# Designs tried in a protein design chat: VH-VL binders against q960a1r229to459. Part 1

Every score and structure here is a prediction.

Target 1, 231 residues: q960a1r229to459
Amino acid sequence: LKGDRIELLLPKNIDQFKKFKKDRTVISSGLITRFVSTRNPKEFSQKWISTKYVKEFNEITVNKDSVVVGAALNIQKMADTLTSSLSINIGKEIDSFIQKFSSPQIANFATWTGAIISGAKSSLSVSDLLILFNVLDAKLTLLNNSGELTQVAIEEFAEKKLFATHTIVNAIFSRSLTGFLFCLKLGETSEQDSTNFNFAALVGNQVSRIFVGLGGQPKRLTSLEVHIDAL
Below, numbering starts at 1 at the first letter of every chain, in headers, positions and changes, except where a header shows other numbers; antibody chains are not in Kabat numbers.
ipSAE, averaged over its two directions, is called F for ESMFold2-Fast, E for ESMFold2 and O for OpenDDE. V2 adds 0.75 times the mean of E and O to 0.25 times the DockQ between the complexes of E and O.
[cut] marks letters that were taken out.

## First folded at step 4 (VH-VL)

Design d09
Fold by ESMFold2, look of step 5:
Structure d09 (fold): chain C 231 residues (1-231), chain A 119 residues (1-119), chain B 106 residues (1-106)
Amino acid sequence: as target 1 above (231 residues)
Amino acid sequence: DVQLVQSGAEVKKPGASVKVSCKASGYTFTSYYMHWVRQAPGQGLEWIGYINPSRGYTNYADSVKGRFTITTDKSTSTAYMELSSLRSEDTATYYCARWGYDEYSLDYWGQGTTVTVSS
Amino acid sequence: DIVLTQSPATLSLSPGERATLSCRASQSVSYMNWYQQKPGKAPKRWIYDASNRATGVPARFSGSGSGTDYSLTINSLEAEDAATYYCQQYSTWPLTFGGGTKVEIK
């Protein structure tokens, strides 16, 4: 941010956030790499509101049946929580997968919400976090412009373009999923931040979840799930 | 046989720094998070933080943030905790402890390293 | 931070007596673990997830509780049970420990 020519509100709790967000563009991190929200310069907005210091957006809660991760957490902190809170066959694979597609610098500063929104908006790129959320059947808690909360599946968030009208409050991951998680990333090198193809499968004694990333939204491979579940 | 072996006791003056080591054996070092916990004489246990040894990512308790640095050396399967600008209230036994999967608890502990800070 | 309050601070009982150690959380928690620590030694995992005994823990130890109120019971004290017992929560970061209950054998 540059002196006093940009207004950035830093609410401390969700009640303050609700009150002030109505006329602001929401920032999922404290770092701004692009300011433009329009192709028309005369409509450019200089007023933003940050999630960085909102107490509820920074909370982590591990329950018996779920893990709840606040929207302002960086990618690495989210990954560490999931790794520590899920079964060994899922948690270790999450840790390994994050290492392959997110450098320590990116993971320590970028929020998971920024990465999810970027992936959900893209029709061309392959998002590693988005496929991970899909395979884990993540739910998002969303806040609309009137301050009402709702919960949606990650698939619905992208399909209905809810990033345009809602603010992510947290993500919810089920701890009732069982079996083994397998993730694959293919790019030019193992150090690459971008992905040409990815694949994620959660297989076991319950309904499997299998996704492929070829560009745009991850695609669920339901016919393969049926075949695997029959073995 | 999982084992965590820590470096020996240290006596330091205020303002100095100390680095405690924790050498792991009997398991794949990078597959398990390492936590650090301290215990002042006659007092309870205080969680300091953890490190993801494969990535070097750390998380610290807010109450202790600023002077602690947790690191690892993958080639020797060793975790380190460094504390700078030592004060008398940092006198404590410092433990490393491994995070146990599926039990969600600290399953193996080092023997502890006593750090004494006195002028 | 979730504060864990253990009581009593010290239990002094005879062999064969029943000991009950209390741990109260400042807010509801999902995971409560217990550690045994003898003088001059590192803590050992004793009870995890409220009621599960760690490997090698005698059957006379039992854990119970949910929400904000948890306990550790030793049904018939033996001399080797003299130690300090700490509760520890995992529902939010940071991990926090109770202040400990020292069990002494008369």
Scores: ipSAE 0.445, ipTM 0.766, lowest interface PAE 3.6, mean pLDDT 83
Fold by OpenDDE, look of step 7:
Structure d09 (fold): chain C 231 residues (1-231), chain A 119 residues (1-119), chain B 106 residues (1-106)
Amino acid sequence: as target 1 above (231 residues)
Amino acid sequence: DVQLVQSGAEVKKPGASVKVSCKASGYTFTSYYMHWVRQAPGQGLEWIGYINPSRGYTNYADSVKGRFTITTDKSTSTAYMELSSLRSEDTATYYCARWGYDEYSLDYWGQGTTVTVSS
Amino acid sequence: DIVLTQSPATLSLSPGERATLSCRASQSVSYMNWYQQKPGKAPKRWIYDASNRATGVPARFSGSGSGTDYSLTINSLEAEDAATYYCQQYSTWPLTFGGGTKVEIK
């Protein structure tokens, strides 16, 4: 934000955000967002809007059947929320998995949204959060340019490149998941806060969910799921 | 049996600091979040914050951010809360409490530590 | 923050009577807990997730509610039930407690 004259708006609620979003580039707090912006500057804009102080983007809601995490929250806050709100067998693994994230600094200061977007844009590395969201079957609440909210799966978000046209408002996680979560990551890349390889498996649930990432977007291992579920 | 044993009462002057301890036993220390709650004399309960002992990450109530610090020593299964820049309003009994994941509640509490701040 | 309002502030009843404690939230909550606290003692988890009795809690205690309205009921009060009861929500950060209801036994 140094050098050029930049306008930065800080809306306090979603209504203000909707109003101010027009012809402005949305940014979230954190290093990941900054990296994405600097590496792929498609269009130069001096007008920015931040999600940092939007009330709805900073909320954590624990429902009976779901956990909702605001888009402006850092990775650690999200992880802690999930750890404390999901079953112990899943929550502990999430905690462990996040401990292995790039650094405490990134976990504490980068938004999970930034990480998700960065991962969705990348074809070379795998975001830890992307695979986590996929294995947990998380949903994203998106705000489009018309001010409408929609809910989409992570795979759809990435496939359709919705990050280009939509703003993430929150993520929704199911609290009905059972079984055991296993996560693995190898080959950390400091540059993109991602890894070269990651793996996540939820087994003992109603339906097993297994994903692997080796460059690009995580892939679901359906055949393995079917095999496990047949045991 | 799960037990949380806290340090003894403290008397401090305004502006001073105090560190309260909470020793946990009877369970895997790193598997549960530890919360802190305080109660002013004759008043209700106020949530202060928590720590994830496995990672050391913390979350605080807005009322105490910047002044209170929660830490843990995994080797001794002890949680700490340091209260700095003490004010008279900080006079209270401070409780550590374990968060039960599956039951979404504070299931075990320490006996409390009374901190008195007086000039 | 979610504000929890408990009523009444004080409830004085005789042994054997029924006590109903109310906890109203400023907004809808999904999880409500109750804690019992006796003078000079630490709070004890009493009811968790609206209606589940904690270990050791007598059957005469029950919890119910949803949305913004929750209650704790004591069927046939006993002298040992004299205490202050606090409700606590875990639906939105930060955790918040009600002001408490003091139950006195005549």
Scores: ipSAE 0.012, ipTM 0.556, lowest interface PAE 9.2, mean pLDDT 87

## First folded at step 7 (VH-VL)

Design m5
Fold by ESMFold2, look of step 7:
Structure m5 (fold): chain C 231 residues (1-231), chain A 119 residues (1-119), chain B 106 residues (1-106)
Amino acid sequence: as target 1 above (231 residues)
Amino acid sequence: DVQLVQSGAEVKKPGASVKVSCKASGYTFTDYYMHWVRQAPGQGLEWIGYINPSRGYTNYADSVKGRFTITTDKSTSTAYMELSSLRSEDTATYYCARWGYNEYSLDYWGQGTTVTVSS
Amino acid sequence: DIVLTQSPATLSLSPGERATLSCRASQSVSYMNWYQQKPGKAPKRWIYDASNRATGVPARFSGSGSGTDYSLTINSLEAEDAATYYCQQYSTWPLTFGGGTKVEIK
């Protein structure tokens, strides 16, 4: 009943992670200090498992048609990979947009997974990374408690609250996307990185993708997409 | 025309540091990632890392992490590589090279800077 | 890290002969690039994305391959082609290079 310590496991590969994950709270390496410092001192023990050193969660794979970024990567390393691997008008906008919503300190240490989960959980806040994932039609590879892997669209991850039952292994971005990416953030300060409203559009692709963030999950503007695609 | 001009050859003793410059011209410096590659005498090419010049974020090969520091100066369109605690194994020619968008390769290279580490 | 193994280490041929340089990756790669380096000079981008010639590369050079096996072919070798050729992958960080194939003209 009473605990006076915290147990943190640092598995080095996905097989070790699967073996020791059961009954443990998954934490990212970039947020360990923040998570611990904000936790209310309650009289109970904590069992944690980190993704920081899991080989598969730190992998990057550039395929012909996709870019796969592991769950333990920080936001900046994900952005650099996408910038280097996508078309210039998409990759450069990703890099620019990351600057607007995340300070250099946060982007270099916070994981993209932490930001995605935080955004997916909230019905009130506006998440910049979540809208970016939506406009890019990102897919997530998820690990359930039985050790099985599935792939879902970012929209499904948030809508079905899969963060409660699954662990993110990686994100998958299409390299076949074309056209121009435009991202807008209002209410941001570099030190706070809060957003009151955001907007993201991929135009000139085969099918446009346009999203708005007004609180909670990004909303897709399918009527506007039809009008733009008709031009 | 794109040009990368590196600083001159250097001779250093073990334990010292060296800082190599790479001045870029003919393009918008902050639009392109800069990479560093080294080549020991008579040997092949080894990737060191890159810098995102707009944010200053770097990524290094694990084999060289801890002693290399890549930086930029946007006002002079110059990338730098600093290597500390020099060892004899660091004797090499060091190249800067620009990342080519949509070609996913290193499209322009500096002329190279020879760093010799000897007692 | 993805290991690239180039063969042969040295290829010594007469002008006009066909040269084939091999690059084998330890796992499947998406982008294989080739660089030409002459003694005392910086490498030059030569072939990118397996088969595309960089600007100024003569048509006698061609690249091919997929997955783990890639090659660079020089049809009708010329004296100016004497150089070391390196393959380089981009499927993950770190970028890695092959050990090089030195092409010599007899």
Scores: ipSAE 0.446, ipTM 0.768, lowest interface PAE 3.6, mean pLDDT 84
Fold by OpenDDE, look of step 8:
Structure m5 (fold): chain C 231 residues (1-231), chain A 119 residues (1-119), chain B 106 residues (1-106)
Amino acid sequence: as target 1 above (231 residues)
Amino acid sequence: DVQLVQSGAEVKKPGASVKVSCKASGYTFTDYYMHWVRQAPGQGLEWIGYINPSRGYTNYADSVKGRFTITTDKSTSTAYMELSSLRSEDTATYYCARWGYNEYSLDYWGQGTTVTVSS
Amino acid sequence: DIVLTQSPATLSLSPGERATLSCRASQSVSYMNWYQQKPGKAPKRWIYDASNRATGVPARFSGSGSGTDYSLTINSLEAEDAATYYCQQYSTWPLTFGGGTKVEIK
């Protein structure tokens, strides 16, 4: 699509996406579209490429050992997939947590990648999905500018600011996690979309995972993990 | 004991709408996804869609998108499916079925609701 | 969508015989379930995750398989086993069912 201010390409598969991407800015799919490089685009006189119709970015795969969620899927679809595919003690908490994340409209129309990128990009942002991904030890499949696919931990993604140079293709969640998941979100108001503080703890696993979100990348509370695991 | 009890048979004209209910009992309604599956006379099973009762999120098969709507009433632990713009091809027995956690299968089924669409 | 092909469409055997039902997927699947349906009745979960018998399912029933090929076996058929058996995959959305195998007892 060519407009007065923007040129938007809509690839249908990852191979086509690779070809079209080159110097174009990647935007997320969905009704609520977020840019990979910027939270709020100020200039639209650029070339863009969308993940909206990329097959590989819209797939859900449930394996014996993992769940794979395409980058173009909305938050609710991702959450539902995890809820239905992970252990009940983890899945139920994910569902509950997502209910508090944002309005149903946002959850249904915004991609999860947008929330991940926003959270990783801005030190002021507290992303519920980012903390969820961290506590679940999620992996991301990334496409770099050279067209190569790599898999990285979510922590590395944020730490190295890979969102600047890579495109998220999908997220991979382990189905081997055990124990109980606890998530907490605190905002200014009960129904506010914004989060000032969040907390996530997976306990009863081989190794506990505990994270706190105060802004930007969630912080792992290793001392607390050790304490909990010693109980 | 887990039970899914569905509403009675329906006969409708093409273009009409019908709403089928599925009342759940014996478990926490909001903790389990509810699926709908249909079976045309003498045919196999076809997945129609599901709903997450806790939030109301739905997903549909392409064959029914835009025409079928799945909803829930938490207060009565009832799932609904509204079939609109009915076609003769929609003639089938419709089943609600619970998705079992950790078992990744439809573990409990309703008795079925027959919907007949005829001129 | 993942297409599940069941074979044979109909299986007629005598009591005591062994029945083998096949379900082939168009691509590799992670979870395969089987449902038993008798005429005029709702389906019942019979085998889940390829090889696990649901509650109340007799030991003569067994499931096996991986990847694209799955099977349900009935050792020593009984009259009550007469039904249509459907396989169903959970690997990717949408959920899909096989066409079913009707087991008839002579």
Scores: ipSAE 0.153, ipTM 0.735, lowest interface PAE 3.4, mean pLDDT 89

## First folded at step 8 (VH-VL)

Design n1
Fold by ESMFold2, look of step 9:
Order: sequence, then structure tokens, then C-alpha cells
Structure n1 (fold): chain C 231 residues (1-231), chain A 119 residues (1-119), chain B 106 residues (1-106)
Amino acid sequence: as target 1 above (231 residues)
Amino acid sequence: DVQLVQSGAEVKKPGASVKVSCKASGYTFTDYYMHWVRQAPGQGLEWIGYINPSRGYTDYADSVKGRFTITTDKSTSTAYMELSSLRSEDTATYYCARWGYNEYSFDYWGQGTTVTVSS
Amino acid sequence: DIVLTQSPATLSLSPGERATLSCRASQSVSYMNWYQQKPGKAPKRWIYDASNRATGVPARFSGSGSGTDYSLTINSLEAEDAATYYCQQYSTWPLTFGGGTKVEIK
């Protein structure tokens, strides 16, 4: 029998990526997370294109009001960037929280995009990275098949299942956030195990953001936010 | 008081390696990122890379990637940089520098370690 | 990489004079820091985020600028201000420094 052939393209910039993206399965480092998240084996394609070496997907930009993190970066580099670029009360909690849910081995190799897509696809599991993005009010820059860029909130990305039709280019985090970030995780056996429950709150900002993860997408606790903001 | 104390000067031949230490005191070592910066004689400053001491993750400037290795020893609160395959252009003073939160700048620096590479 | 060009390379002035040091970036940057370095010594944080003085920096130092053009001003130069001053951007990796301006006291 003939063996399967897999063609993997390694574009070096976004122009090459756009040119060769058509009808190829996009992979971002950490291929295992894509296969674990896939419930339909037919999504497995013989023609792949990687984001790993695309310069624009590996860029980090720290602006006055935002931090922009490219889609091909691993979880640890993203966390280090946010920790270094946000206020101490937010940044140190991010650093602490990532340690509780992602081992160094996973965080150093898996992309944050793979983890976000896995979380956004799930109707039952609890995603620690997804709740972190929600509490920080993250935005995503998306590339459609015609090469156009749009920006959406993390909630819209998951709700409208945009992972099926768009490629993530970067994430954008506000540097204007103030107050204190608190994150909690409860797993089955240890802090690095699967999460049964998580919780994230940004309080002391003029508008608090509080989320809980009990399965599926994080739920915003708007009533609690109103109460806390009134104090 | 925060203090970063580096190892002494080194003289090396091309092709050798060097390992410079930076011992931190006066703060919780794993709470702050450590960076390395070098300065050739009579020249300006060049950023080399950093380490997250709690996670061990490192990243480097492209110009030095592949020859520099930054490590830490949490038990001694010490950061290290090792530079292999030394070249004459690696002659410089090497500084460790701590990243300061909220100010987004290097708030404390080691005294520097001079590495001389000569044939 | 963002290139920072500092001018002048050397500035020789008498005590009491006003010194203005320029740092020009090859593209717009969001954060500019300044470090003071005395001969044989490590750099010290001097100005961060364009205009904020680090702890212990005298009020005669001020920073300003945005986009591609930044400056450091010493309003009444004192003998202890003789040093080389480096600008440094924190907007993209790799972090980069200017070539320095050496301030000398006549």
C-alpha cells in the first residue's frame, strides 16, 4: 500500500502565508492539542501550512495602551510578555496562574492559540487560558480566507465559532487595566491536572470583570460585578 | 537592599567558552525576570536575552541566538550566562539587570564582568 | 530591530549650562527609558517612560518626547552629571539602546 504523504509548508512572512494558505490545514506549534481537540477525523488533512516561522505571527508589540502578542508564540512567552508589560498586581497573578495550569514542558512548546481554540471548541471542558483571556478582555485579530483582517472580542470568537473560518493573527491586551487580578483553579488530582472549576476576577478597576468556568465557555458574573463596583 | 553581584573578569581565547554568574540578594529571586546586556569597550549597550527564573524559560536576541545560554540556580539565587565559541567581537563587559515592574525598565544592575577574547 | 540614534555623541559644557540630549528612533516607539553610566560603573536607571525620574534623580533632569523624537534635558549642569546617557526602547523585541551621549564638564 502507498503510504500517506504530508506536505508541510513553512512560510517566513505573512505574504507567503496568505499566498499558500488556501485549502490547507493551519497548524500552530503543539500539533497534539489540535488532534486532542478534534472530534472529526476528516479534519485531518494531508496538506498543512505552519504559522511557526511567519515573522508577523511571532511579533510582540508593546504600545502605550496595549500589548500585542503574535499567534505563533508559545504560552510561556505570552505569559512572560504580559507579566513584564502590565501592572504588578495583574502581571504577577498571570505568572502565578500559568504555573498552576500549565507545566513548563507544555507552556514552553504549546502555542496560546492552540489552547484557545481547544477551549473555544469545547462544550464541556473548562479552559484556564480561555478564562484568563476573558477576564483580561482580550481581543483577537483574525485573518479570513480573502486576506482581510478583523478584530473581535474573545467572547465573539468562541460564540460565533470563528476558529472554523479564520486564522488568528494576534491577541491584544489592554495596558490600561488597573486593580487586582485573582485567579483560582480546582483540578481532579493536582494543580496541573484537568480543571473542574476555575474563577477569575479583576477588581478595583472602575468596571470589574468576574468570570467562572464550570464547563463550556466562561460565564460572566455581571450581578456580582455590579455589587462589587458599588462598594 | 537589592544587590546583584557578578563574577570576576575573564580572559579567553577564540573558540573557548565563558560562564558568568550574577548572585541576587535583597529580594525573592524567582519574582523578577533577569536580563543580560553587554557593552563592548568604548561602545554602547546591547541586549542579549532574559530568563524567567520561576519557569526556566529564556529568549535571546537573534544576533546571539545559538551561542548564549542563560540559566539559574534557585537555591543560590544566582543567574548565569554562558557564551560558547567565543569570537573577538564578544570582548565586552557583561551585565545582569533586573526587570522592574510598573516602570518597565531595568531597575538594578550588576557591577559588570569583563570578558576579553584575544588570540 | 528599532535603531536609536543619539546626538550629539559628546557634549562638553560648563557647570550651570543647559544640556539637551537627543534620541531619535527609526520607527515610532511607545516607551523610552534613559540610563546614566559613569566610567567604570554599571548603568543606572535615570528616566523611565519618557519623563518619569527614577528614585534619587535630581529635579534638574527632565525627559520629554513621543513617537520617534525623545530628549533628556539637564537644566543646570553640575559636576556630578558628567556621564554617558543611553536611551532604550521598550516597544518591540529585541530591546535596543542608543549609542550614548557623553556629557563632559569643562
Scores: ipSAE 0.539, ipTM 0.807, lowest interface PAE 2.5, mean pLDDT 85
Fold by OpenDDE, look of step 9:
Structure n1 (fold): chain C 231 residues (1-231), chain A 119 residues (1-119), chain B 106 residues (1-106)
Amino acid sequence: as target 1 above (231 residues)
Amino acid sequence: DVQLVQSGAEVKKPGASVKVSCKASGYTFTDYYMHWVRQAPGQGLEWIGYINPSRGYTDYADSVKGRFTITTDKSTSTAYMELSSLRSEDTATYYCARWGYNEYSFDYWGQGTTVTVSS
Amino acid sequence: DIVLTQSPATLSLSPGERATLSCRASQSVSYMNWYQQKPGKAPKRWIYDASNRATGVPARFSGSGSGTDYSLTINSLEAEDAATYYCQQYSTWPLTFGGGTKVEIK
C-alpha cells in the first residue's frame, strides 16, 4: 500500500518480513501497539512494515512442553491461550488476573507485544503482562537487524532494552510448570494496560518464582523463593 | 453428572436468524470453555467457535465469522449461539461441547440442534 | 489450517477382526483426539491425547501416534463398535476434524 505519506508493506511470512524490514518501521495491529512498537514513535517515517499478516507473528502453537504465541496476537487471545493450555492451578489464576484489566477494548485491540514493550519502557507503572511473563519465565523470540533470531528471557529483554533494536516474533511459555499461581494488581492506570502495583507468585514448582512490581520493573524476591523452596 | 441440553430443532429461510441454546449442569459453568461444532447432513464435524464463559472472550472459524455470535448467561449456566444471515450451507446439526480442562478435548457434548435452512 | 486426512473412508470387517484407522495431519500436531459417533447421536470422546481411553471405552480400543501420523486400533471388533470415528487436533488454531472413518460390522 502506497500513499502520499506512507508506504506500507504486508509480508505474509517471516522470510518476506526479514527481507523488507531493513529500512522500514515495524507496526502491528491496534493503535496503542502501533505507537509502542516503533523504535522512535516521535520520528516520522514514510516506510512501514506490518506484522499483521505474517504467519509466524499470528500463529498459536500448543506443544507438549510449551505454548508459543505470535507477537501480532491481541492480549485477549494470548491470555485465553495461556488459560486453556496451562495447568488449572495456573491457568485459572491467569484468567482472573487478566479479567481485571481496566479496559476490555485495550485488551481486544492491543497486542500483547505492545503491552510488554510499554511495560519494559515504563518507570512509573508495571505492566500486568510483564509481571506475568516474568513469573512464568517466558521466553521471547527476537529478530535483530541482521535477520537473526534469538531467544531471550523476558528479564533480559527489559534490562538490555532490546525493544530498541529487536522485533518480537513470539513468546514461549513452559507447560511443565507446576504448583499454584497467585496474582494481585492494584492501582490501574487509564493510559496503560498496567498498574501501579502488582504481585505474582508461582509456588509449589521445583523452583518458586515471586515477583513484585511497584513503580517500575518487576523485582524478583529471591530470598523469599529460597525460603519457600526449603519448606 | 455433567449434562449439556440444547434447544429444539429450527427451520428457517435464507437470510433469517436463529438462536440456539445449550444449558449446562453438573459442573461450574465458568470453569470450562464451551465450543460449538456443526455437522451437515451426511458430512463430518466442523469446529465453528468457542467462548470462555468466565471472560466472555470468543473466537470463530472463518466460515462463520461475522455471522455467528456466541454468548453466555452465567446466571443460568447457558451458552447461546446466534446464527445470522443464514445460508443453505448452514443447514446442519449444531453441537455444544465442553472443553475438558487439562485434557485438551471435548469431554461432554450436547444432544445437538438441527437447523434447516430452506427456501 | 491443519488438514486431517482419515483413511480409509469406510472399513467393513467381521466381528473379531482387527481394525486400524489412520489419521494424517498436514503438519505436526501435539494433541490428537478421537471421537465415536453413531447415527443420529452426538459424538463421544473416545481417545484423548493420542492414547488415553475415555471413561467407559473398552480396552480393545487403543490409540497411538505422534507428529503427523496417528491411529486408532480396535483389536477385536464387536457389533457395538459400528460407528464413525473422527480425529481432531489441538495444536494450532483453528481446531479441525478429520473426515471420519465409518466402521461397519459384517
Scores: ipSAE 0.110, ipTM 0.711, lowest interface PAE 3.4, mean pLDDT 88

## First folded at step 9 (VH-VL)

Design p2
Fold by ESMFold2, look of step 10:
Structure p2 (fold): chain C 231 residues (1-231), chain A 119 residues (1-119), chain B 106 residues (1-106)
Amino acid sequence: as target 1 above (231 residues)
Amino acid sequence: DVQLVQSGAEVKKPGASVKVSCKASGYTFTDYYMHWVRQAPGQGLEWIGYINPSRGYTDYADSVKGRFTITTDKSTSTAYMELSSLRSEDTATYYCARWGYNEYSFDYWGQGTTVTVSS
Amino acid sequence: DIVLTQSPATLSLSPGERATLSCRASQSVSYMNWYQQKPGKAPKRWIYDASNRATGVPARFSGSGSGTDYSLTINSLEAEDAATYYCQQYSTWPRTFGGGTKVEIK
């Protein structure tokens, strides 16, 4: 829904985005269904800037050792890219897991960045996309207010609340991961229920990665990883 | 044992639409993404789109976006393409091609369907 | 979009000769695939990831290259090798193909 004090900028490239993002709330959805209230009711004006049409935020690059997924891509395009670009035992589980927590209607419209930021902000919710990023050891490229780029692990992004001070440019996934990915979500359907518990394990890799989601940030089960790697 | 069998040649007038089928066999249809590639007479190959058969998600090349639609019928293991508002430059052989895992390439191709936009 | 330029457009050689087909990308790519297509037939996967032969491809075929420059070599040309060969990248969307090199046997 629209209000009478909303301004939305739609830059077409990263240079335009850098120039106009000052004092604006970054959004990663093509449909605006929420408004932000203010403590000052006489100034119900909101200034937004979208990543949706920025060329660099919509790019996908498959390198020898990595897949780079732009920040403005929807969840389904990201999932399809990872599925097509990673080993079959990892890629097919990603495809299957996305089906369990996101309907086609939502996945085709919602951005992966919106879902990641929502998950990273929550101290109580269990995020299926966030645990997937953790088990795959995803890295994020971030843009600060000075226009500088840095890369961080997904764990650091959430722990240090970098969503408050940085804009996500892309995600980076390793293509050298091996073994089998297993993901589990407790709930009836992705369309009807929020997740109460999730679990993700990558086993048979050089170092196993195992995470559990019980509320807030996924927890890494390093003791279990050590035991499994010893077998 | 994997086979992709396409429907027969089509002759159409400018402004019409064409629908081409690609029936898959020898594998689980929803496990692999299906792509479409076309080849104008005497020319090279052009990727034009794909579909995730389990999710129905599609994406298309800019050259055909807005006129090109890919669908599937899971019960018959068949992918379809439809191209509307046909132009003479759409005259081409259209191929369906499966994206192979681990080798990251089109591992199986349909025999091709020639679409000729008349006059 | 990444443009792939293949050269030569046509390569006419005698049996037993060595054929070298070139594919140049407009930007660096990490992967290059090759497809063989005979007249009136669908393309067939031939070389993937620059240098790996697909199942059933004769050992006389080899692929090489990195960055922007890739090649396909047939070390002792045989009559059945007459075909058009296309390179293809998947480093970016959309997937793009080269214009093809037609190999003819004299």
Scores: ipSAE 0.535, ipTM 0.796, lowest interface PAE 2.6, mean pLDDT 84
Fold by OpenDDE, look of step 9:
Order: structure tokens, then C-alpha cells, then sequence
Structure p2 (fold): chain C 231 residues (1-231), chain A 119 residues (1-119), chain B 106 residues (1-106)
């Protein structure tokens, strides 16, 4: 599609996407993605490429050991998938946590990828999805400008600011996690899909995972984890 | 004991609408996803949609998207499915089914509601 | 969508015989369930996650399989086993059912 100062490509597969992605801004959902893009003028481009018709960005796969969620899926669909695919003690908390997420409109229409990227860029607030991904030890499949796919931890994604050079293809969640998940969020903001404070703890797992977010990226509470694991 | 009790049989004309109910008991209604599955006479089972009762999020099969609407009433632990713009092809027995946690299957089913669409 | 093909469509056997029902998926799936349905009744969960018997399911029933090929086996058929059995996958959306295998007892 070509319009005034806008060119949008609609690749039909990942290979086409790889070929044309390097000089284009990625969009997943029409209007909402545009709004997100407008919030970051530095990334605004007249050349766009859509993930809408690329299977890898839109698929959900539930494996025995993992759940894979495409980057183009909305927050609610991602959450529902995790809720229905993980243990009840983890899944119920995810559902509850997401239910309190900024707004139903955002959850239903915004991609989880958008939320993760926004959170990773923020130094003022913390993304609820970002802390959730951290506590669940989520892995991201990334596409670089050379057309190569790599898998990285969510922490590395944020720390190395890989959102500047890579495209998220999907997220991978382990289904081997056991125990109970506890999440807390405080200080919801109307302008962002994030909060001023959030907390997430997975306990009763082989290794406890505890994260806290306050005015920046989630921090892992390693000392607390060690103590809990010793109990 | 977990029970899903559905409303009675319906007969409608093409283009009409009907709303089927599924009352749940014996468990926390908002903790489980509720699905709908239909079966045309003499045919197999077809998944048609689901709802997350805690939030109200829904999704549908392509065959019914835009025509069918799933809702819930938390106060009565009841799931509803409204069938609009009925077609003869919609003639079927409709089942509500709970998706069971940890076992990843439809663990409980309603008794079914027969909807007949005839001119 | 993942297409599940069940075979045979109908299986007629005598009491005491062994029955094997097949469910083949159009692509690899990680979770497969089986449901039993008798005429005029709602389906009942029978086997979940390929090989687990639901509560109340007799030991003569067993499930197995992986990837694209799954099966339900009845070691020694009884009259009460007469029903239609459906396989169902949970690996991708939408969830889909097989066409069913009708088991008849002679």
C-alpha cells in the first residue's frame, strides 16, 4: 500500500519479512501501533512493514515444555494462553494480574510486544508485562537486521536495548515452572501501560524468582530468593 | 459436584436470534474458561468459541465470528451464547464445556441445547 | 487450522475383541484428548493428554501417541463401550475435533 508519505508492505511469510524489514518500521496492529509509534518520533518512518500476514508473528503453540506466543498477538490473548496453559497456581495469578492491567481496550488491541518494548525503554515506570516476563523467565526470539534469529532472555533484551536493532518474533514461556506466583502493582498511570511500582514472586519452584520494579527496570531480589530456597 | 445445566430446546426461523444459557455450579465460576461446542445432527463436534469469565474476553471460530456472542453473568454463574442471523447450517446441539486447569481438556459438559433453524 | 482425521469411521467388533482407534493430525500436536459420546448424550472426557484416563474410565481403555499420530485402544470390548469417540487437540488455536469413530458392538 502506498499513500502520501507512507509505504506499507504486507509480507506473506517470514522470508519476505526478513528481506524488506531492514529499512522499515514494523507494525502489527493498525491504529494502535500507529499511536505507539507516534509516541516515539525517533522511530517514525514513512516506510512500514506489517506482521499481519506472517504466521510466525501470529501463531500460538502449546508444547509439552513450553508455550510460544507470536509477537503480533494482543495482550489479552497472550495472557489467556498463559493462564490456560500453565499450572493453576501460576495461571490464576496471571489472569488476576492482567485483569488489573491499564484498560481492557489496551489489553484487547495492543500487542504484548508493544508493552514489552515500551517498558524496556522506560526509566520512569515499570511495565507490568515486563516484570511478568522476568519472573516467568521468558525468552524472546529476535530477528536481527541480518535476518538471523536469536533467542535471548527478557533481561538481556532490556539491558542491551535490543529493541533498537531487533524485531521480536515470539516469546517462549516454560511450562516446567512450579509453585505459586504472586504479583502486585501500584501506581497505575493513564498515559502508559505501566505502573510506578510492581512486584512479582514465583516461589515453590526449583529456584525462586523475585522481581521488584520501582521507577525503572525490574530488579531481581537474589538475596531473598536464596533465603526462600533455603527454607 | 461440578454441574453445567443448559436451557431448553429452541426452534427459530432463518435470520432470527436465540440466546442459550449455561448455569454453572459446584466450583468458582470465574476461575475457569467456558467454551461452547456444537454438533449438527449426525455430525461431529465443532468448537465455536470461549469466554474468560473473570475478564469477559472472548474468541470465536471463523464459522460463527460476527454472528455469535458469548457473555457471562458472574452473579448467577451463568454463561450465555447469543446466536444471531441464524442459518439452517446453525441447526445443532450446542454444548457448554468447562476447560479444566492442569489437565488441559474439557472436563465437564452441559447436557446440550438443541437449536433448530427451519423456514 | 489443525485437521484431525479419525479412522476408521465405524468399527464393528464383538465383545472381548481389541479395538484400536486412530487420530491423525495435519501437523504435530502436543496435546490430544479423547471424548466418549453415546447417542442423545453429551460428550464425556475419556482420555486427556494422550494417555491419562479420566475419572471413572475403565482400565481396559488406554491412549497413546505423539506428534501427528494418536490412538485410543480398548483391550477387551464390552457392550457398554458402544459409542462415538472423538479426538481433540490443544496445541494451537482454534481447538479442533476429529470426525469421530463410531464403535459398534456385535
Amino acid sequence: as target 1 above (231 residues)
Amino acid sequence: DVQLVQSGAEVKKPGASVKVSCKASGYTFTDYYMHWVRQAPGQGLEWIGYINPSRGYTDYADSVKGRFTITTDKSTSTAYMELSSLRSEDTATYYCARWGYNEYSFDYWGQGTTVTVSS
Amino acid sequence: DIVLTQSPATLSLSPGERATLSCRASQSVSYMNWYQQKPGKAPKRWIYDASNRATGVPARFSGSGSGTDYSLTINSLEAEDAATYYCQQYSTWPRTFGGGTKVEIK
Scores: ipSAE 0.052, ipTM 0.696, lowest interface PAE 3.2, mean pLDDT 89

